# VHH binders against Protein AAR2 homolog: the designs that were tried, part 3

Target 1, 357 residues: Protein AAR2 homolog, of Caenorhabditis elegans (q09305)
Amino acid sequence: MGGALPPEIVDYMYRNGAFLLFLGFPQASEFGIDYKSWKTGEKFMGLKMIPPGVHFVYCSIKSAPRIGFFHNFKAGEILVKKWNTESETFEDEEVPTDQISEKKRQLKNMDSSLAPYPYENYRSWYGLTDFITADTVERIHPILGRITSQAELVSLETEFMENAEKEHKDSHFRNRVDRENPVRTRFTDQHGLPIMKIREGYEIRFQDIPPLTVSQNRVGIEYSDRLYRLLRALGGDWKQLLAEMQIAFVCFLQGQVFEGFEQWKRIIHLMSCCPNSLGSEKELFMSFIRVLFFQLKECPTDFFVDIVSRDNFLTTTLSMLFANVRDSAHAGDDLKKKTAQFKQYLTNQFKWDFNCD

## First folded at step 13 (VHH; from r4 with D109G)

Design t7
Fold by OpenDDE, fold request of step 14:
Structure t7 (fold): chain B 357 residues (1-357), chain A 121 residues (1-121)
Amino acid sequence: as target 1 above (357 residues)
Amino acid sequence: QWQLVESGGGLVQAGGSLRLSCTASGFTFSSYHMGWYRQTAGNEREWVAFISNSGSTYYADSVEGRFTISRDNAKNTVYLQMNSLKPEDTAVYYCAAGDSWFYDESEMGYWGQGTPVTVSS
């Protein structure tokens, strides 16, 4: 029963909360923030009372792919987006500092057109994103500022041509197949299909997980070296690894981005195969279990079923985690207990069998 | 006291037509967007059509091209013209009114009691 916030709190949130204006957003379209989405009505012009911090905003017009962005809102901030009907995307509208006062005045006049942030979902959102920082967003967010469920793909050939044009701005080198250049450079796969890649600037900039080294002929799966390399790449801040795990999960869950799911799986897999790090990185693993537990707990049932049905990834990977923690001489009692509880929860809730046969 | 009263439901053969009406009372009808929903036994209620305060219309894909929503503010009534009816259209049809920023079912403030529509093969 999402009890109405006390008036005093509402006032506080209004005064200290951020604003998101979404100008020209189409009606009867999906608009979402964090863990809540709606179909927009005629009155919708944006949101008010957004708590300071990192949020994920997303939208989908009719049958179009979902697009979104992460933003670290500041107290009292006014973020203005404008929907572009032609490009079917949103654009940033900068509010100059000297116009902020005027914009604030306008907001007062537009108050009836601004929906309040859904605070009933804020706890869930906070739990899902508590490691994500502004720095994380800056590091991972696409340069062009949009996260899309459907990747913007470009053929290598097209990219090559575009780059050639940029380099030869001065030379009339019309990529015309002429007598001097009779062969068009084609980039095709073994089937003759164009090789496609994500266009530069549109990629989510996840941290690459270091590959296995050839020398790891060890009888058991031990990826601690890879974990440490990854942590070093993240500046030695293990919290950023979990932040990335969280942002990947949100990209998948709310953004419908498959790459987010892949990165999420990679991280979980890596973390599940590091028995030698369970002592030295105790805090990381304790928090990892917490984060994963929360993600799975808060995941919609339908979504969860989809995740589990695609492959036995979670059950297999988590079985490894549980076994590694159980059998580790380095794992503390607290980590063992927490992991055992987590295992039990999953067993009870989802009837998963973690026994590696 | 606010009220939404649906009418016009009944039995119709496949390919036939029905016109549903919903009459509102007890609130400022012209300031509300109106919608039709339908529900079958054991299933969740699904959105059928909406008409905004300004008269913009929206339809579920399943009924697009066959159904037409309209409103008469002078009569405080919203209509659903249903043509080319299919057995799959069999449901209880509900009228709803809302004045919020969103068209979601949960955002509707007022609901009718529903009128049954049965389409026979």
Scores: ipSAE 0.781, ipTM 0.899, lowest interface PAE 0.4, mean pLDDT 90
Fold by OpenDDE, fold request of step 14:
Structure t7 (fold): chain B 357 residues (1-357), chain A 121 residues (1-121)
Amino acid sequence: as target 1 above (357 residues)
Amino acid sequence: QWQLVESGGGLVQAGGSLRLSCTASGFTFSSYHMGWYRQTAGNEREWVAFISNSGSTYYADSVEGRFTISRDNAKNTVYLQMNSLKPEDTAVYYCAAGDSWFYDESEMGYWGQGTPVTVSS
C-alpha cells in the first residue's frame, strides 16, 4: 500500500530530518544511502528528510572502488560533502554554527535538487542496524573517515621508510644516510612477497576476536571462554558485539568490503561454538539469532548466493549452532524454539540440510 | 495525455546503421532527461544511453563508440544514431523520459511502446 504519506507527516520529516549535501558529484554515477542506491542525475545535489540515527552513505564512479562512510545524523543536521574530481573522493565541508541559519535558507532554495530519503527501505535499514550506536561507529569507523572496497595497501617496508624520513625531518641533523649500505629491511612473507598492510587510518577498526587458549584443546569445540574475553574487551556490553556484527555486514553488503565479510563470519563462527554460554548469555543468543535471521532474510538473492557458495561456511557453522542449542542443557526452551524456527526457515527457504550426518 | 513515440526501427545487416527517433508530447520535454533502453525476449531491459537536460550524454559500455544519443528540444525529439550494428544489438528499443534526481529505469516517468531493431548476420 505505497500510499503517499500524509502531508503533516512529510512536513514533520522535513523539519526534523537531517540533510546531506553532496556537491559536485558526477552524473551517471552510483550514489547510495542505507539500503538503496541510484545513478545520479543532473538535478542531484543531495538528500533531505534523513531520519535521525546511524546511516551508511556510499558512492562509486564508473568502475572505481566503492567508498562510503557511517554517520550518526542528528535532527536538523546539515552534513556537507564535496566531491573531489581529481582524487575521486569526497571531502568534508564544515558548516560553522553561525552559518547554519544561512545554510538552512539555502536548502530551501535547493529543495528541488534534494532527493527525499527512501523511507520505503527504512524499516529494513533499521532492522539491519538497530544495535549500532554512535559509540559503535566512533569505535569501528576508519580514522580518516572513509570506508573503501579497495583499501590502499602499503608495504611494511615503505611504511617503515616513510616513518624514518619523518623522524629525520624533525631532527636538523643531516645524518648522511650512508647510501652505500642501504639496510633494505625487507619485510617479506614466507614466500618472499612483500608484507602488505592497509594504510594507517583507513583500516576498519573491528574488535579482534581472542585467540584460542592452549588449554582449550578439549575434544569438543567450546569457545565460551573466547566469547567472555571478547565481551570484556567490549566493556561487558553484549549489544556492542551484535552492533559490530551489523556494521560488518553493512560494510560487506553495501560497502563491498571483504574485511566486513570476514569479520561477520568470525563473529558467527564464534557464536556458533559456545554451548556452555547458551544459558548465561541467553539474551545475547536470542538477539544474535534475530540479527542473523534478519540479515539473511533481507539479503538480496544474488548476494545470498555468493555468500552461500563460498566454502559452505554458513551451512557448516549454522549446523553447529543448531546442534549445540538442541543438545544444550543450559539453553532455555525459548532459545531452543527460536533456533528451531530459524533452522526450519532456512531449510524451507534455501533447501539447506543441517542434519550432520 | 503524455506520449513517447519511437520510430526508425527495422531490419539492417551487420555493420549497418540505423537512426531511431522518439517524439514526446504532453509534458515539458526540455525539463526531462531522456534515455534509450533495449530488451530481448526473456531478458531484462538493458540501459543503452542517456542524455541530460543540458545535453550531457552517457552510454552503456556495450554501445560506447558506436551509438550516439542526441536531442532536439524544438522538436521534442530524442535520437539514437546506431552505427556498426551487431547481431547482439537486436532488440526492442524503448525511449524513456525522467525528471527525477536519478537515471535509474525505475525512476523514469514515461515510456514509449518500443521499436524493434533486427540486425541480421
Scores: ipSAE 0.799, ipTM 0.908, lowest interface PAE 0.4, mean pLDDT 90
Fold by ESMFold2, fold request of step 14:
Structure t7 (fold): chain B 357 residues (1-357), chain A 121 residues (1-121)
Amino acid sequence: as target 1 above (357 residues)
Amino acid sequence: QWQLVESGGGLVQAGGSLRLSCTASGFTFSSYHMGWYRQTAGNEREWVAFISNSGSTYYADSVEGRFTISRDNAKNTVYLQMNSLKPEDTAVYYCAAGDSWFYDESEMGYWGQGTPVTVSS
């Protein structure tokens, strides 16, 4: 018997939750939100009772790579997406036959075609996304396109020529070439193939991790300067760093985008190598431990074993974190207790050995 | 004060072999990942090979099967065995150390001075 929400909570969510209408999506395909996906039936038209806040919606035709998007739902919002069969993606679609009030009335008649949001996992989803805000999504989400493992690629030569055409249209009098100082741009790799990159506007806009500062006196692993430069790039808002860690993880876990995994690892590595910041950035590190705990708890075991733990990244990197916190004169007792609890959880759950430095 | 000192570069005939060495001091070598990079004039450095602190190895497509990276933690030394050399392998080769699992140039914190390798046709 289901652990459904109490009837009064179900009624509240029915009245105040958001709706996603996903029109024209083919049957026998994958559609999902957050942790739950379904194979779609013939009459599937979307979701109901979506709690306000950030959610990740995704789909896959047959065995194609997933495509998805983040959206911050408002209470009572009705979001409409329409599947474009030719492009095999979704886009915002105006409903041409009815006004907003008529569509709202139609929701009652469409109830059997709408799946309810899977509330059994909502608490866990909140723990995976609670630092993500509307501003976070706007900053990181691709301007064009969707979150997908299939890259929208363009050759360097094509991009160069498109930019030159844009400059010509913008500056009809100042477009000229310096014949005395010609420049050569290489457009091919060493095999003669076009050099490819992600088309402008289609990239997930992860924040670059600042490079190490070169110094003759640099010794050991101490990345606090990198951390502070990154925090400055985020406007001094440490919550945005954790929001990016959360988006990166969701992009990897649910969106199946390897770039998300790489960014997730970069952030974990950075945070694990800042022994001089453990006192002054207590709230950031306490929150980082909680974020990582929930991410590892929700990672499917086979996915974790096959991909996440393959190179011993987490065991090696977290061993440095645990040693740095244990040995720190700066870290407070609360942080030391929390990291020790986290270490014990990982040891028990995954049988990891962190007792080597 | 840290140092990375490369050796073993020089002139070699196409199809020949060279072994580059890089000896580290001033940091705990066994805790660091090591990489080899190469650069021709006017171009950015490109990654060649990477070996983790635990000994896992990775190679650029252009050298896989011909080059082998290895390390000897007791001697604080990383090696690059370069076989079946081609004229396009001509470059200045740099040794680098970092504690990141990523082998992008920006993730490496310690760099050698470079050793030139010329492969003649």
Scores: ipSAE 0.000, ipTM 0.234, lowest interface PAE 16.7, mean pLDDT 80

## First folded at step 16 (VHH)

Design u1 (from t7 with Y32H)
Fold by ESMFold2, fold request of step 21:
Structure u1 (fold): chain B 357 residues (1-357), chain A 121 residues (1-121)
Amino acid sequence: as target 1 above (357 residues)
Amino acid sequence: QWQLVESGGGLVQAGGSLRLSCTASGFTFSSHHMGWYRQTAGNEREWVAFISNSGSTYYADSVEGRFTISRDNAKNTVYLQMNSLKPEDTAVYYCAAGDSWFYDESEMGYWGQGTPVTVSS
């Protein structure tokens, strides 16, 4: 959708699209949704015409790390976030059901302050997120925190505090980088770690990858047991594994959170090392190839060169995937064809060599 | 029909000052936010400063404390006072106006022709 939308489509989306009110957000700061971000002006109070489905919304004050969230918008939904200048984050504001009519009237008065969703890359965005559902977001998204590298730094700083206590260091510098109100606060000590919602609500809740079980009965690298245990943890729903792969990639690509990159790599590595599952899990592997293809196709060149292609992870790991599929007695012809086409694409596009001897 | 005309550029020594002006016509100046951008050869244009309809001002980190943007709605003019100039400030400076939700250059509806500024060591 590189062109201007037809007027009839614009009218339909105006009537049926969702709204995001992003109130009180500072001017000249970064606000973005999906692939597009801007520097906010005085007029800006939110977005309109948001297509139903999963979107990633993010912002940054001046040069601070991004903070963001996923939301699965329903048609006509009105989502309200209000910026808190003291805490430098946004807070949810619920619109009670009996106030929806009044809120829609307010939206008419605010129309000139609501920017339209940037449809130019929507098809590509859908391809990066099409397995993600409302259940996926609820399962993985931090309960109390936001998608941010600062939340990840708090986690690392807590672990570092256990070691730093013997060295008498101040370990809160990065967590407390608030130019207006620097405050050092510690949730708990290392032996008094409470079972409380504050700690559990701040992490991105990626599914743990089951540990490797060493078996003397197996030949070569074989992670199918880990895959099956993971699928069982997901209620048998293989689509949720791919949804997590998609969330992890977006957390890294747009949220700038390294833990997303690590989970993305863990999933790719697991999927690449399951030769015994290639027959029984045909739809999962066919869809996995499509998801990964789209992620690599849509990856910005600078991002790809600087981060994604380092350490030969993809070439090494995908070489194993391609060999496992090629040599499988269980993989069907369509999976073999799809992986061969994918390998050919990667070889042509990125000049990668998967056949080292 | 619309017009933005910059003036005040030129050659100055490092540490010196210049005042750029940009006069608007053909649109309602008071309903638009105004900005200054600059571009060096072979590089993308970068923002320098914005001023809102209400007079709130914002600056890029590289110029904060040295440059001052202001506007005079009665004269349909925006100014950029550039003090403590450095060789790195050498660029063509562009005036821009917009009434969009965003200050990004792609969201600006009106652009000047540019005025060159050279800062010598």
Scores: ipSAE 0.540, ipTM 0.807, lowest interface PAE 1.3, mean pLDDT 81
Fold by ESMFold2, fold request of step 21:
Structure u1 (fold): chain B 357 residues (1-357), chain A 121 residues (1-121)
Amino acid sequence: as target 1 above (357 residues)
Amino acid sequence: QWQLVESGGGLVQAGGSLRLSCTASGFTFSSHHMGWYRQTAGNEREWVAFISNSGSTYYADSVEGRFTISRDNAKNTVYLQMNSLKPEDTAVYYCAAGDSWFYDESEMGYWGQGTPVTVSS
């Protein structure tokens, strides 16, 4: 079972699995895919036998934060990335369609330089990413740059000045403002420091969680209208919400990006506060419990578990979920059973007490 | 039926030097990258230095500038010259060989028995 497969499966995956050529990457640096990373040796030029589907590929040169990308590999695909030593990042190299057969022949000559995908972890990886599709990746992945904790930042004043310069060049000799609706932009926070944001095009394009629209809440906490507005923004496809939850978790866990952790928490909080949706959105909530279960089960270190447990977020938030499902007149018996089993698992595994929060 | 045999360890005063040797047999030495690791009691092994098939060298931050790894393919031997030794360098030093795409400890196929190094004062 380990990383050694029967020869007939190896032959099949060699012919039908995908390839990643990662050319020019420095030795003794970190390279990884999905759950596994390594320190690169002299003969490393990429990966072979990558199972079709979504994967997260990442790297780090000494002392630098990880940079990475999601890619949905097609069967037999040859993806080529070239490392640029000056910019310390990788760049795409397209393989023309009419040259794929020749490229595959070149790959046979490179076989000893291509490491196989680490199949021991594939089942777990699939379970953490099974809602993510090519469309999910295209929607969320930064337009510019890569998945990294070192996102390009710009002050609001600098961005305002750059935008004003762009508008001026496009419009020529325009210096008018809307006299009916004048707007003043504040460039500093309450402490006088520049307000900073991620430069346009470099952000991970997580969906914003809609704010409350009603000035008064119903009895208790109820976010079902926010959930429905979010689902409409996703084209009515609730699987894309769970796909985003999965991408957010991978960005945090493997990409080391704190924004992923924040989006992950926002989604869990929203889902835990929707008692009116538990009947009509049964499949979403059943799937949400499964996704969260695998994410918590697969946390790889005490450090990550300690970070996830900090500030009592999960115990407080999931206490609301468990109470809402237990007390719902609309939730089916299977959802009630699944959440009770999940609650018991978390209590036993993490010693969390949901009844005292 | 392979073997890696370390030698050259011992007791040395802080600021002193030692030269470790590791002689290989039972596999094609020139096709393997070589590494040195060290371990103190009750701790995980820590990498120290790597040398590639072609002679490129890499060092852990804690030893860079003080230690030098080298290889002699004709003698099937890798060396670790350890200068400016500190008490923190006290450990059992292990020679390792691998032919993988990666230098990680788990990717090493051959290990020596270890040679103890003690740095006093």
Scores: ipSAE 0.566, ipTM 0.824, lowest interface PAE 1.2, mean pLDDT 84
Fold by ESMFold2, last read:
Structure u1 (fold): chain B 357 residues (1-357), chain A 121 residues (1-121)
Amino acid sequence: as target 1 above (357 residues)
Amino acid sequence: QWQLVESGGGLVQAGGSLRLSCTASGFTFSSHHMGWYRQTAGNEREWVAFISNSGSTYYADSVEGRFTISRDNAKNTVYLQMNSLKPEDTAVYYCAAGDSWFYDESEMGYWGQGTPVTVSS
């Protein structure tokens, strides 16, 4: 294990930390929280001393893809997840308020089966998740299922038939056949294969990046209108955009979900193409640079080389960001300095060349 | 004071079998889960098999169906029966014991010195 914590901090976390009971999970399977995962042993029944705040919990059985969830733990909270081997997923177990005292008594008897949270990783974890709130998790987390790379797919035809069946049950369902204007949804692509999508309710509910508004008078790359529309969709709270960038990164890094990587890239690209916003959105851009810096700094070197830097996305996209900040008449000196420092860090650390304009 | 001593390694032709043994002393064997790991030069150790205190067994995908772990608490000994051996099984095999919540290498408290196994093609 990692190094020792001061005894007074250990005692404080024991008294005030949260609990996760992870019942019935198979042995010799992967269980993890945040940066750390393990192969479960016989006595493992969960975690104790979890710091309050947002954490990502995940597991994998057999050779299955990871499944996971975000949870915002409150101090002293007791979260119970019960593994169902037949369905190979977690079932939530609500602890009624009148049973909390008995559950705490059970925790005392279970103490030797509860592993402590690996606090030595917490500083890094906090830096990767510090914008994420309980409201962020509620907005983005799938309504059904869990965060997983194994998509719950359905054909467009199957979903259409299921929706038509549901509409028929509503007693006001119109016949979908209109001889004057027949509707035939195309269920196959140009190669004759079924068109597939994620089953309703199972998608990670990332915010859509608004489409580009076509204007005859625009020249060059300028996405500030898209940024402002996105911020409006988030209730004007720019911190929620960065929270989504952090969730997307964790979904990819720890959850192994490629859609997280795609959303992460979409957000970085949008932020890098908003020269007209660099003055008015100073705090957002300053915080964006910090968030991205920590994400790239904490990324394992082999993972970064093999996955994150495989194409030229980051070098091309960040070159646009650096040029836009450098050339902006509206960006403050603080943002220009921070961006130049970030550029220098990337150049030194990864030998990237951004000076091709 | 404590000791884990592996034995039974050697040279074997592909398709052959070996039985590794690991005898424990200096700690309460029956209260520990036991595992086998293997390592080739320049690589990290990799998990091969675990057996719990209660005798439940678990295997890495690469050896499942070919290897069998077992324990004899009366003799303080864990075994690894290796059948249908392949050249890819060539490694130094290590016995390990732990009493943690997890079977990971970093959670093992006791390690043997290793016994080499070579599988010729």
Scores: ipSAE 0.522, ipTM 0.787, lowest interface PAE 1.3, mean pLDDT 84

